# VHH binders against TBC1 domain family member whacked (wkd): the designs that were tried, part 40

Target 1, 363 residues: TBC1 domain family member whacked (wkd), of Drosophila melanogaster (Fruit fly) (q9vgl8)
Amino acid sequence: MATAPRSLDTISLCSTVSSCPDRNGFYGGFQRTDKPKEPLSKAQIIAREKKWLYMIDNWSIYMSKNYKKIRDRCRKGIPKSVRPKAWFYLSGAYLLKKKNPNVYNELLEKPGNPTTIEEIKKDKHRQFPFHEMFLDEQKVGQIELFNVLKAYSIYNPKVGFCQAQAPIAAFLLMHLPAEDAFWVFVSVCDVYLQDYFIPGLEVIQNDAGILEGLLKKTCPPVYRHLQKHKVEPLLYMTDWFLCAMTRTLPWETLLRVWDCFLAEGIRVIFKVALVIIGASLSRHKVRKTCTGLCETLAVLRSPEEHIVEEEFIINNMMRLNLRVEDFQIEHTRQKARRAKQKAQQEAESSGSGNGHRRNMPTL
Below, E stands for the ipSAE of ESMFold2; O stands for the ipSAE of ESMFold2 at other seeds; V2 stands for 0.75 times the mean of E and O plus 0.25 times the DockQ between their complexes.

## First folded at step 21 (VHH)

Design j3 (from j1 with S50T E62T; framework vhh_8emy_2; at its last look DockQ between E and O 0.94; V2 from the best seeds 0.00; counts 0 for: pae O 2.2 > 2)
Fold by ESMFold2 at other seeds, look of step 21:
Structure j3 (fold): chain B 363 residues (1-363), chain A 121 residues (1-121)
Amino acid sequence: as target 1 above (363 residues)
Amino acid sequence: QVQLQESGGGLVQPGSSLRLSCAASGFTFSDYYMHWVRQAPGKGPEWVSTISDSGGWTNYATSVEGRFSISRDNPSKTLYLQMNSLRPEDSAVYYCAKTDYEGWFGDFDYRGQGTQVTVSS
C-alpha cells in the first residue's frame, strides 16, 4: 500500500519545504499555497459569517423547514471562521456528542485491539506530513490522530481501522477539537461513507460501477476511451472515494467540496469525480495522446491544475443535477450485475460433473 | 467565426408556454454539448439546461426540472428550449452557449445577444 513520501530527506531533495507555514499550516506539498484568496470584501465576509451564526443558532428550524437554504449557503462556501462549527452541525455530530457524554473519553481509556493499535501507529505518521500539526510524533496532532483512530476502532469494531480513514481523521483535526472531530469522523465513516470501510470493500466496488454508469450517460466519448484501454474505475477512484478527496484536491477546493459534501452526501464526491474524469479526457486532443492504460491513468491521477481549482470544480459540479433516482437506477443495475455474477460463479463451482465417457470395466 | 443567435422570447402571463430557438454557425454543432443559461437583471448567469452532442442525455437545473425541455436538431444546427408553466421567477435574458470542451464542463465561451423572456405579475 504505497503512499506519498513523508520523509524529510525526500522532501529536502525536492526543495519544496518552506521554513514557515502558509495561512493553512502547510510547510510544503501540493496543498500549500501562497496565492491570495480574497474574492469577497471584508464586509461581505462578515455578512456571511453573521448569516451562518444565525442559521446555526436556529439549526432545527432550518433543518426542518428550509434545508434548501442550508445547502445553498454551503455551495457558496462557508466562511473560514465559522466552518468548523458549521461542519459540526451539518454532520449531525452535535447530536451524537450530546447523546453520548463522556463516551469519547471512555473509549480512550480502553486498550483497544493490539494489532489495530500497531496499524494505526504505522499509518498516522504519513498523514499530511507537511502540515504543522503532523510534523512528527511529538506534535499534538499526531497524538490526537492516534486517539481519534483508536477510539473509533473500539467504537465500531465491525470496521476497526482502515488506513483510508486516517487522512479523514487528520483532516478533521485540522479544524476541530479532538472530541468534536471524533464525532464528525464517526458520522462521516458510518453515515456518509456507510459500509465503505468494512473488510472486503464491497460497497466501494459497487460505487465504482455506479460512477462508470454515470460517466457512460453523461460523457460517452470519455467512457468509450476508458473502456477501450481497459481503465477500470477502481484504478483511479478508490482513493478519491475512500478518503473523501482529502488526498486528491488542492486545499481550497477540498474545503469547498467538503462544505457541499457534509450537506449533500456522497453524490458530491460522485459529481467531483465526474468533473475530474470528464474535463481531463473530454478534449479529443488529450484522448489522442493517451494511447494506452498507463497514459490514460496518469492523466486521471494527476489532473491539470486548472481542472481541480476551486471555481472550476464547484461551478461544473453545479451543472450536473444528479437526482436520488439517478443513483437508484444505477444501484439497481449494479445489484443485478452482482447477482448474475454470483449465480454464474456458483454454477461453475457446483455444476454437474464433467461427464467423462466410461471405459470398459476394470478386471 | 462562432455565432449563436437566440430567438423566441416574449412577454407572457404566468402559466404560459414559450419555445426558444438558437441558430448556430461557425463550428461543428454536432460535436458539442449545448447549454441554456439565463440572466436576470442585476444577477449573475444561472445555468438552466444541458444537452449532449447526440441529444441522448439532458440535464436541468432543479428550478426548471419538469417544466422545461431541451432539444436539438443537428442537421439544422438548431438548439431549442421548450418552457412550460412559466413563472415570474423565470423572467430573464436567455442565452444558448457552448464551452471549449466536448462535454458539459468548462466556461461558457460564447453567447449571442440572448432573447428576453418576461413573465408578467
Scores: ipSAE 0.535, ipTM 0.834, lowest interface PAE 2.2, mean pLDDT 86
Fold by ESMFold2, look of step 21:
Structure j3 (fold): chain B 363 residues (1-363), chain A 121 residues (1-121)
Amino acid sequence: as target 1 above (363 residues)
Amino acid sequence: QVQLQESGGGLVQPGSSLRLSCAASGFTFSDYYMHWVRQAPGKGPEWVSTISDSGGWTNYATSVEGRFSISRDNPSKTLYLQMNSLRPEDSAVYYCAKTDYEGWFGDFDYRGQGTQVTVSS
């Protein structure tokens, strides 16, 4: 169901468009659903909304003295009516906006880098193409998406613009007014996904190795299958991590994952990835049908519907306790492995180069 | 057919220890991850701990980490949970479970009656 980006002609051939939007604003595409949600009772919804509003009104106290309560309430799911405000607070964007009055408007007045502006224009129109906010070049959503991405490229010139940022910004604009969305976007890109978008994309490559190490530890048969068929993590996980699942998950699952992600950070993305990889390939019957790289990769890129459903993802990610120590151990292992690979590559190159010590170029 | 039989529960004082056992039959025990799940009255099920098929990887809910230890003996098809420093909030019916997957994920199969653990307050 999650697919690689496709041309407009391909989209026309494989997608169904409705004359009216679903409850989330989608006219078509894989994130549209006509499936009714099994809601909590009206009384339960109201009770949860009141608890959230009270917690938001006392946010600094909860953040400093009872963060476990915030986390637990996020794990239960944030009521739709309060979710935008909750995300604004969870991300710390409320502090960023408070400390930077008028900065967003000042950034909008700046011209920006011409090359970056053209990159944004090429990319923005293909974000959520079946969603009501983004159908037209002249829609407010498209204008706001351009503005948020341009403002960010000026705000953090070390990053500028990375194509993977566009779906994140568009997703936030579906929930928040433009300036609020901008500050949540800044927090996500600069704190939650710190250094993910620096040119060269070194951090995502490191995190791919960490994911592989965690898979080896937690689900060895699936790890061995991937090794056997030379399925490198970057072939399937790059979009998942860089776009924070915004292009990967069914809508209701995505919302719930983000409720947890903004509370608990990148480890939520790791847990969701491990559930998808593991559940997709854990059954021996499925591995038997995956006789090579292409078959295995296809399963990971198009997981069975039940695996990416809300209850499956949320329940199973909560059964995996990943601590900071687990990530540090794998980070250290990945750093050592890369150093060993470089040393081996240099030794082999030096041996092939006739036994002289190499002098580095001084250009 | 798959059968799981829990035992070892009881009434204890805070700070006490208990060792739970789960006898498994009707499936290849050594091929499956095994789990402990607990349920207090009026509450939903709570995952407690997981152990890999070989026993080489264990994982615990934050609420029990450092106090509980999961283990298995594949030759005897038995799963264990050593519970130390018990607290009143640990009071629950404890179930062992497996899933349909060869991993830590999937829907839990609760096939046993469970074993009651009660820690006085």
Scores: ipSAE 0.554, ipTM 0.843, lowest interface PAE 2.0, mean pLDDT 86
ESMFold2 (binder alone), look of step 21: mean pLDDT 83; pTM 0.848

Design j4 (from j1 with Y110W; framework vhh_8emy_2; at its last look DockQ between E and O 0.91; V2 from the best seeds 0.00; counts 0 for: pae O 2.1 > 2)
Fold by ESMFold2 at other seeds, look of step 21:
Structure j4 (fold): chain B 363 residues (1-363), chain A 121 residues (1-121)
Amino acid sequence: as target 1 above (363 residues)
Amino acid sequence: QVQLQESGGGLVQPGSSLRLSCAASGFTFSDYYMHWVRQAPGKGPEWVSSISDSGGWTNYAESVEGRFSISRDNPSKTLYLQMNSLRPEDSAVYYCAKTDYEGWFGDFDWRGQGTQVTVSS
């Protein structure tokens, strides 16, 4: 499985560490913030919490008859106190847990694939190393992270373990008890990011092509710049998509994006990516200074702070109306391209030889 | 200085059509994406539609898709919004806008007085 970009891990290790955590549990790293949040009034917060609790108590009715209300409330942001329960319901994990009452504990009792267990052990210590929950190997969070990842690898042996899954599991454990986090994790990996983590990673390659096609339609000058300098999407978007932005966004932005993601699916990740790519490179002055691959890629991998701030991301992704049909068109185009490439590769292999001899031109 | 002047609003019945215009000056019109934003009394601004610098890409809020059509004429520096099948909830002051980006991103600056659209049965 592809390892997440090491530059993010290096940046985290270079961060200063505070003696006490921020409001989200971070002692350091880029996701820590000491900036105060200007809250809604207490009355507004309580009113939103009551609306959410009522909606959860009537979930099947809202899902069947008023899904637009669910979506709109997610887009406004889920109150912090209700967010874990809301995510549990949005993901459908509540049904998975109900249908599988002993499965998580049974999976924990199984030994698992030894190679996969070794991979998990090596990876789990790098997840959110400055967060209070994951500071030390003996912390309950590290134990629960191992358990969730091991249980999943046994639950879905076709996938096993992909390193990109570790930050997703860790992120969920910050919000939910271990078994609930496991079922949300199963839903995210198997439904929202369907087939992303199957060995070979073919789906992320198709989605990179879809992203490029959507960029061509929505931001042609940015698309042309990327084409000119041969900046392929996988060079910058792989971690964004495989980790569902968990290692990419400032914390408050990440929470808001996930509120939308669990309601509306992978198209939210596409919209966030298009905002980052477009806003980072849409000014001619910026493109003029990006005279090659390395300079262009650096801008995309380290977007300006204001571009990834909560309100900028949420407001701008809402100003991009991408319908299912838009994705279907690009999906069909990428599926045809992949089929053509696979057939060409098979034809070349059946030809029994790969050698080429070129005639030397006149010197 | 950027100047945007909206016109073409009015009082109409539900199901009617209106065509809004926006005359632009003070910037290179053909370099920028252009937008329509509307604001009903007591509500915040609502994005309605966007069009790319060439006019080749258009995008619409879910609430107006299929009923509204955005267009532009770069030689005359004019932006248009054709509004069909108007509903009472479309009633608002309509502003044309641009951002500082060569794209659909950023804060909208509407620098005119807007044009009132009122749809009542």
Scores: ipSAE 0.533, ipTM 0.834, lowest interface PAE 2.1, mean pLDDT 86
Fold by ESMFold2, look of step 21:
Structure j4 (fold): chain B 363 residues (1-363), chain A 121 residues (1-121)
Amino acid sequence: as target 1 above (363 residues)
Amino acid sequence: QVQLQESGGGLVQPGSSLRLSCAASGFTFSDYYMHWVRQAPGKGPEWVSSISDSGGWTNYAESVEGRFSISRDNPSKTLYLQMNSLRPEDSAVYYCAKTDYEGWFGDFDWRGQGTQVTVSS
C-alpha cells in the first residue's frame, strides 16, 4: 500500500507509546485501547464457548447441513478463547493442513527468490509496529512473519509477494501458531481474496466498480457527491479490500468483522465499506464541508471514530442485506465494461501509439 | 420534535395479513430513509426493513424477505409495512424509525408507542 506516514508514524509513536502493552499487546497506535472490555457474564461466555466447541467437533455436518447456524454465531461474535480455532475451521485451513502434511516446513527449507526476499524484509517492519510481537527483528513474531510470507511466495509463485499481504499475515500470526496461520493465510489469499494479488490487479478494479454500483443503489446522495467531486473508488477503497481491513479498523471492530468475513467472504468487506462511505458522507452538514476532492478523500481515509466502532459497524452491516444476486449483476456489468475497455485499448494500440495503462490510484 | 405514530396491529391467526402504518411529523419526511424495527418480549430490537427517501430502494431482513413489503407516501408523510403469511415468531411490537443520517445507518430514532402484532395459533 502506497501510504507515506513515516513522519506521522514517528510522531504518533513518540506521543502515544505506553511503557506496557494493552490486553491485546499494543504499546501504542490507534488500535491500542486502555478501555476495559466488558464481556458477557462468565456463564454466558462459557455457554457460547461450549456451543462453539460442539460445532467445531461436528464441523463437516454444520458446514454441509446448517451453515446458517455457523454464520449467525459468527455474527454474534466468537468468544476470544475459541476464536483462533474457529478461524482455522471457518477458513478451511484445517483441510488444507491435513492434505498437505509437512509442506510448510518443506517450504521453509527452500531458498526464496532473492528479490522477493528483500521486498519481504523491507515490508515486514511496517506491520503493527506498536505491537509486542513485532517490535524487534530478533523477536519471534518478525521471524515468523518473514517465514510465512517467504513460504507463501514459494507456494504460489503466480502471486509471489504483494505488500498488501503482509498485514494479513501479521494479523493472523497474532492469533495462531505459525503453520496454522500459514494455511489460513493461503486460504484468505487464494480463496477469499482470489486473484486480488496477481500482478495487474484487475480484480480489485472490477470490485471497485461493483462497490460504486452498490453505493449508487443504496445511498444515492453520497454517490452523487463522489461523482460531483471526481472521487474514484480506487482512491479510498484499495487498502480496505487488499488488506481485508487490517489497517483500517480499531482492533475490536476488526476482530468482529473477521469473524463475519471468514464465514461469509468478500461481501462482508463490501458491506463494511458501504457503511463507512455512507455514514461518513450521508449527513448533509458533512457534505457541505467537503467542497472538493481532497476534503472528501480526507473524510473517507480517516473516518470518525464512532463510525468505525464495533457496534456501529456490526449493527449497520446487519441492516444491509446484499444478496448474491446483487453482486452477480454488478460483477457481470463490470466484466463486460472491462472487456469493452480492453478491446478499445487494443484497437487503439494496434492502429497508432501504444501505452499500457492501469487506472489505479497511488498507494 | 420528531413524532411517529404507528397503527394497524392486532391479534391474528397464522397465515394472515396485516398492514401497518406510521404517520410522521416534526421533520422533513422525504429527506430520510425510514425503517421498521420490532421487539418481541425478552428480546432486543430487531431490524425488519428499510426504504430509501424516494422509495426506490428497499431492503429486508432475511426472516421476513418475500413476506413483507415496505412502502412510503411522501406527500402524506406516511410509512407502510404490508405483512403477509404471518407466523407466531412475527409477534412483536412494531416501531417505525428514522436515523440522523441520510441512509440506512445510524442509531434508530423510534419515539412512537409502537403497534402490537400478535400471531396466535
Scores: ipSAE 0.593, ipTM 0.856, lowest interface PAE 1.8, mean pLDDT 86
ESMFold2 (binder alone), look of step 21: mean pLDDT 82; pTM 0.846

Design j5 (from f1 with S31D S99T; framework vhh_7pa5_2; at its last read DockQ between E and O 0.96; V2 from the best seeds 0.72)
Fold by ESMFold2 at other seeds, fold request of step 25:
Structure j5 (fold): chain B 363 residues (1-363), chain A 121 residues (1-121)
Amino acid sequence: as target 1 above (363 residues)
Amino acid sequence: QVQLVESGGGMVQPGGSLRLSCAASGFTFSDYYMSWVRRAPGKGPEWVSTISDSGGWTSYAESVEGRFTISRDNAKNTLYLQMNSLKPEDTALYYCAKTDYEGWMGDFDYWGQGTQVTVSS
């Protein structure tokens, strides 16, 4: 009897729980919504479904000859009925699964690293705790989440398990059968978010610098405010990028952002981040009330509801037409800065090579 | 009271050029990002381009990139859109617009009356 039950006051401070799930399966939490979705007409839904099914039936042709149409249809939103299959194709997971028909099952038969297994068990219970699939009463979802994460840790032992991966895997399992979800997960972790989960955080530190440089270019007043109050990007963007927004956005916005993300890559995460940062702090009246680091960071970590709504995010990221060259310029600049920092640190410390790894933050 | 007045529209042949202007008053023009938005016949509004408060950053819709150039003169409180290589699909009412944000994002709550651009022979 090591711990006492929480007080009634502590329980009332937790998120409220409904007896019925919303249309997306949530009993509570910030991703639950009771608002009706503004529906397309039945005719519009059917027309979009037909276009998507035709594209999927001709996928190689569209990817090689007419990628812009795929991208534009992703930006409009993938119909719910087709979305799981569309994600499977967009990610390239269909090819991975086809070329590796026995690999997932073989990985499931292996025991895994005991320390990694215990870390996975701890973290999987935190994923979408108010969603019907992952409540304690729905053990099938928890078993599948464990299996996907364990299989990945064996598949890519250089990473093993990073806590930020658990919400991504859980999110995919809400849409796809376990083996399909595994291959989409592999593609996301190893291609879309390449090297994000390797200990040392070098890649996300570089991407934090890129985000800062893009903010300086696109919204200088907000950039200057963050500089003035020493609000470094890693303080607010780490979870956004490592978890691919799965813990950050309302559900409907998250689905739309992922429709774009799987088509266009990490640049979508950058654009969404810029919308959140810009819209949160681009009003002078807000900056006036943010007199220091804590006030500024609080605004960024709890953005106003309208800023993270589906149409606001999608429309405003489209008005931010950042070219591949814009990202390449910032990437080169940040790579040079990191190389300079590393050379300086090595000169000062006289030491070389540190094998010590850091535990990733809890999501 | 915010006032935006567009001018410079007209009829032009495909491949031609036009230069739109927008006179702004009733607010500190140099503090705000400004945008051009167009509405083609039977269509909803389409964002065309945005320019930062200083003019140092611009963004364009893909449909006009490389053909249109947004600019501003903060001393004259005037926004411009140079439109080259015009196509029939560019036919629309063109509006000068801004949001309440001191940035590129937000709803376009302030619009002018628009200036008609017609691309046809």
Scores: ipSAE 0.675, ipTM 0.892, lowest interface PAE 1.5, mean pLDDT 86
Fold by ESMFold2, last read:
Structure j5 (fold): chain B 363 residues (1-363), chain A 121 residues (1-121)
Amino acid sequence: as target 1 above (363 residues)
Amino acid sequence: QVQLVESGGGMVQPGGSLRLSCAASGFTFSDYYMSWVRRAPGKGPEWVSTISDSGGWTSYAESVEGRFTISRDNAKNTLYLQMNSLKPEDTALYYCAKTDYEGWMGDFDYWGQGTQVTVSS
């Protein structure tokens, strides 16, 4: 009956928890906040809620003829009362669910891959461990998390289960009923983060190169610092992208970023990453103290609190007018670079056991 | 002490052009990204454009893209905004601004007095 820590290490972690959850359901952890929020007036909230409900009732018209208004309203922040329904529509999950009646329930009845099931069971306990929804094995949240992840692994066996997916599924379950959360999760994994979770993780490697190219363009001093100290982007950005920032951002910032992300796609994750990298290292005094790889990574992995606050992130990502064409240019450049690297590696392996002969890569 | 002094504002008919200037002193101008921010009557500040320290990268708010051109002359410590095809909604007090960051990001903690642009027929 009494709550018990899982181990002696979790006893020390429990000493940092509160007896009461915050306004978002957290008893502890870095996403908990006790700070008051400066709200919009009640009249402003009600007006925004009415506009959102009207827009949702006329969704196909707005998406086809006035998408800019949807985007702009997402950028202002979606009212808490409407956010779950707005996310369901923004992601296109409402169409997926309509086209696939009873598919989620059918997937739940299938056995699944036993190895995958075991990995899901081990990983689900770690998702938001201080949140009221996920504290206990017998809570509905843990059961629903298992079900969503299992159903997805059967739905898309090419991917199966990737550990980075668990925090995304858990995050969605905090906002949506299980079946609705499942279809948003399918959309996020298969459309927004297309091919990110395929074994080998090749797409995230390409996107790491794109991020580096965009950093070189937008903030050269920071780019040069990372190059000088051989700080490769995969060392700091992998979790940010694979988990869609769900492990990275304070809660209120995360909600605002997801409001934008579901409207505008992966570009939002790139822009948020550029803000974090740039703001963390754009001050010369900070770079001066970062004399090597380890010191530089520490700064990127533990950004100053003000850098990850919601208005800082949202306002500064809007100052990057990186268009779809900018991303496509970098995508093409990275594809060409990887083709050159593959050709060079194949030439070197076929030509020598050691590198005594110079081999020119094929173009 | 950072000093930013804007000039070049005025009254213009719709479709007209203006060129704003900002004289900067009290810091190493060439180390910083510079921005234009505007404030319409009764409204909060709106970011307009940013230019990198070298001038090699620029970014524009969607509302002004294609019509405004930001530039800088690091030898003269001067920031510019060429404003073409002006619309009544461009009416605002225009500020030259910077942050404490050597990048596009940060809160605009340093402002000039502003220069008024009024677009009216």
Scores: ipSAE 0.634, ipTM 0.875, lowest interface PAE 1.6, mean pLDDT 87
ESMFold2, look of step 21: ipSAE 0.617; ipTM 0.872
ESMFold2 (binder alone), look of step 21: mean pLDDT 80; pTM 0.823
ESMFold2 at other seeds, look of step 21: ipSAE 0.641; ipTM 0.880
ESMFold2, look of step 24: ipSAE 0.588; ipTM 0.864
ESMFold2 (binder alone), look of step 24: mean pLDDT 81; pTM 0.825
ESMFold2 at other seeds, look of step 24: ipSAE 0.667; ipTM 0.891
ESMFold2, fold request of step 25: ipSAE 0.631, 0.562, 0.632; ipTM 0.877, 0.853, 0.875
ESMFold2 (binder alone), fold request of step 25: mean pLDDT 82, 82, 82; pTM 0.831, 0.830, 0.831
ESMFold2 at other seeds, fold request of step 25: ipSAE 0.605, 0.609; ipTM 0.866, 0.869
ESMFold2, last read: ipSAE 0.617, 0.497; ipTM 0.869, 0.829
ESMFold2 (binder alone), last read: mean pLDDT 82, 81, 82; pTM 0.829, 0.829, 0.831
ESMFold2 at other seeds, last read: ipSAE 0.601, 0.640, 0.631; ipTM 0.864, 0.878, 0.876

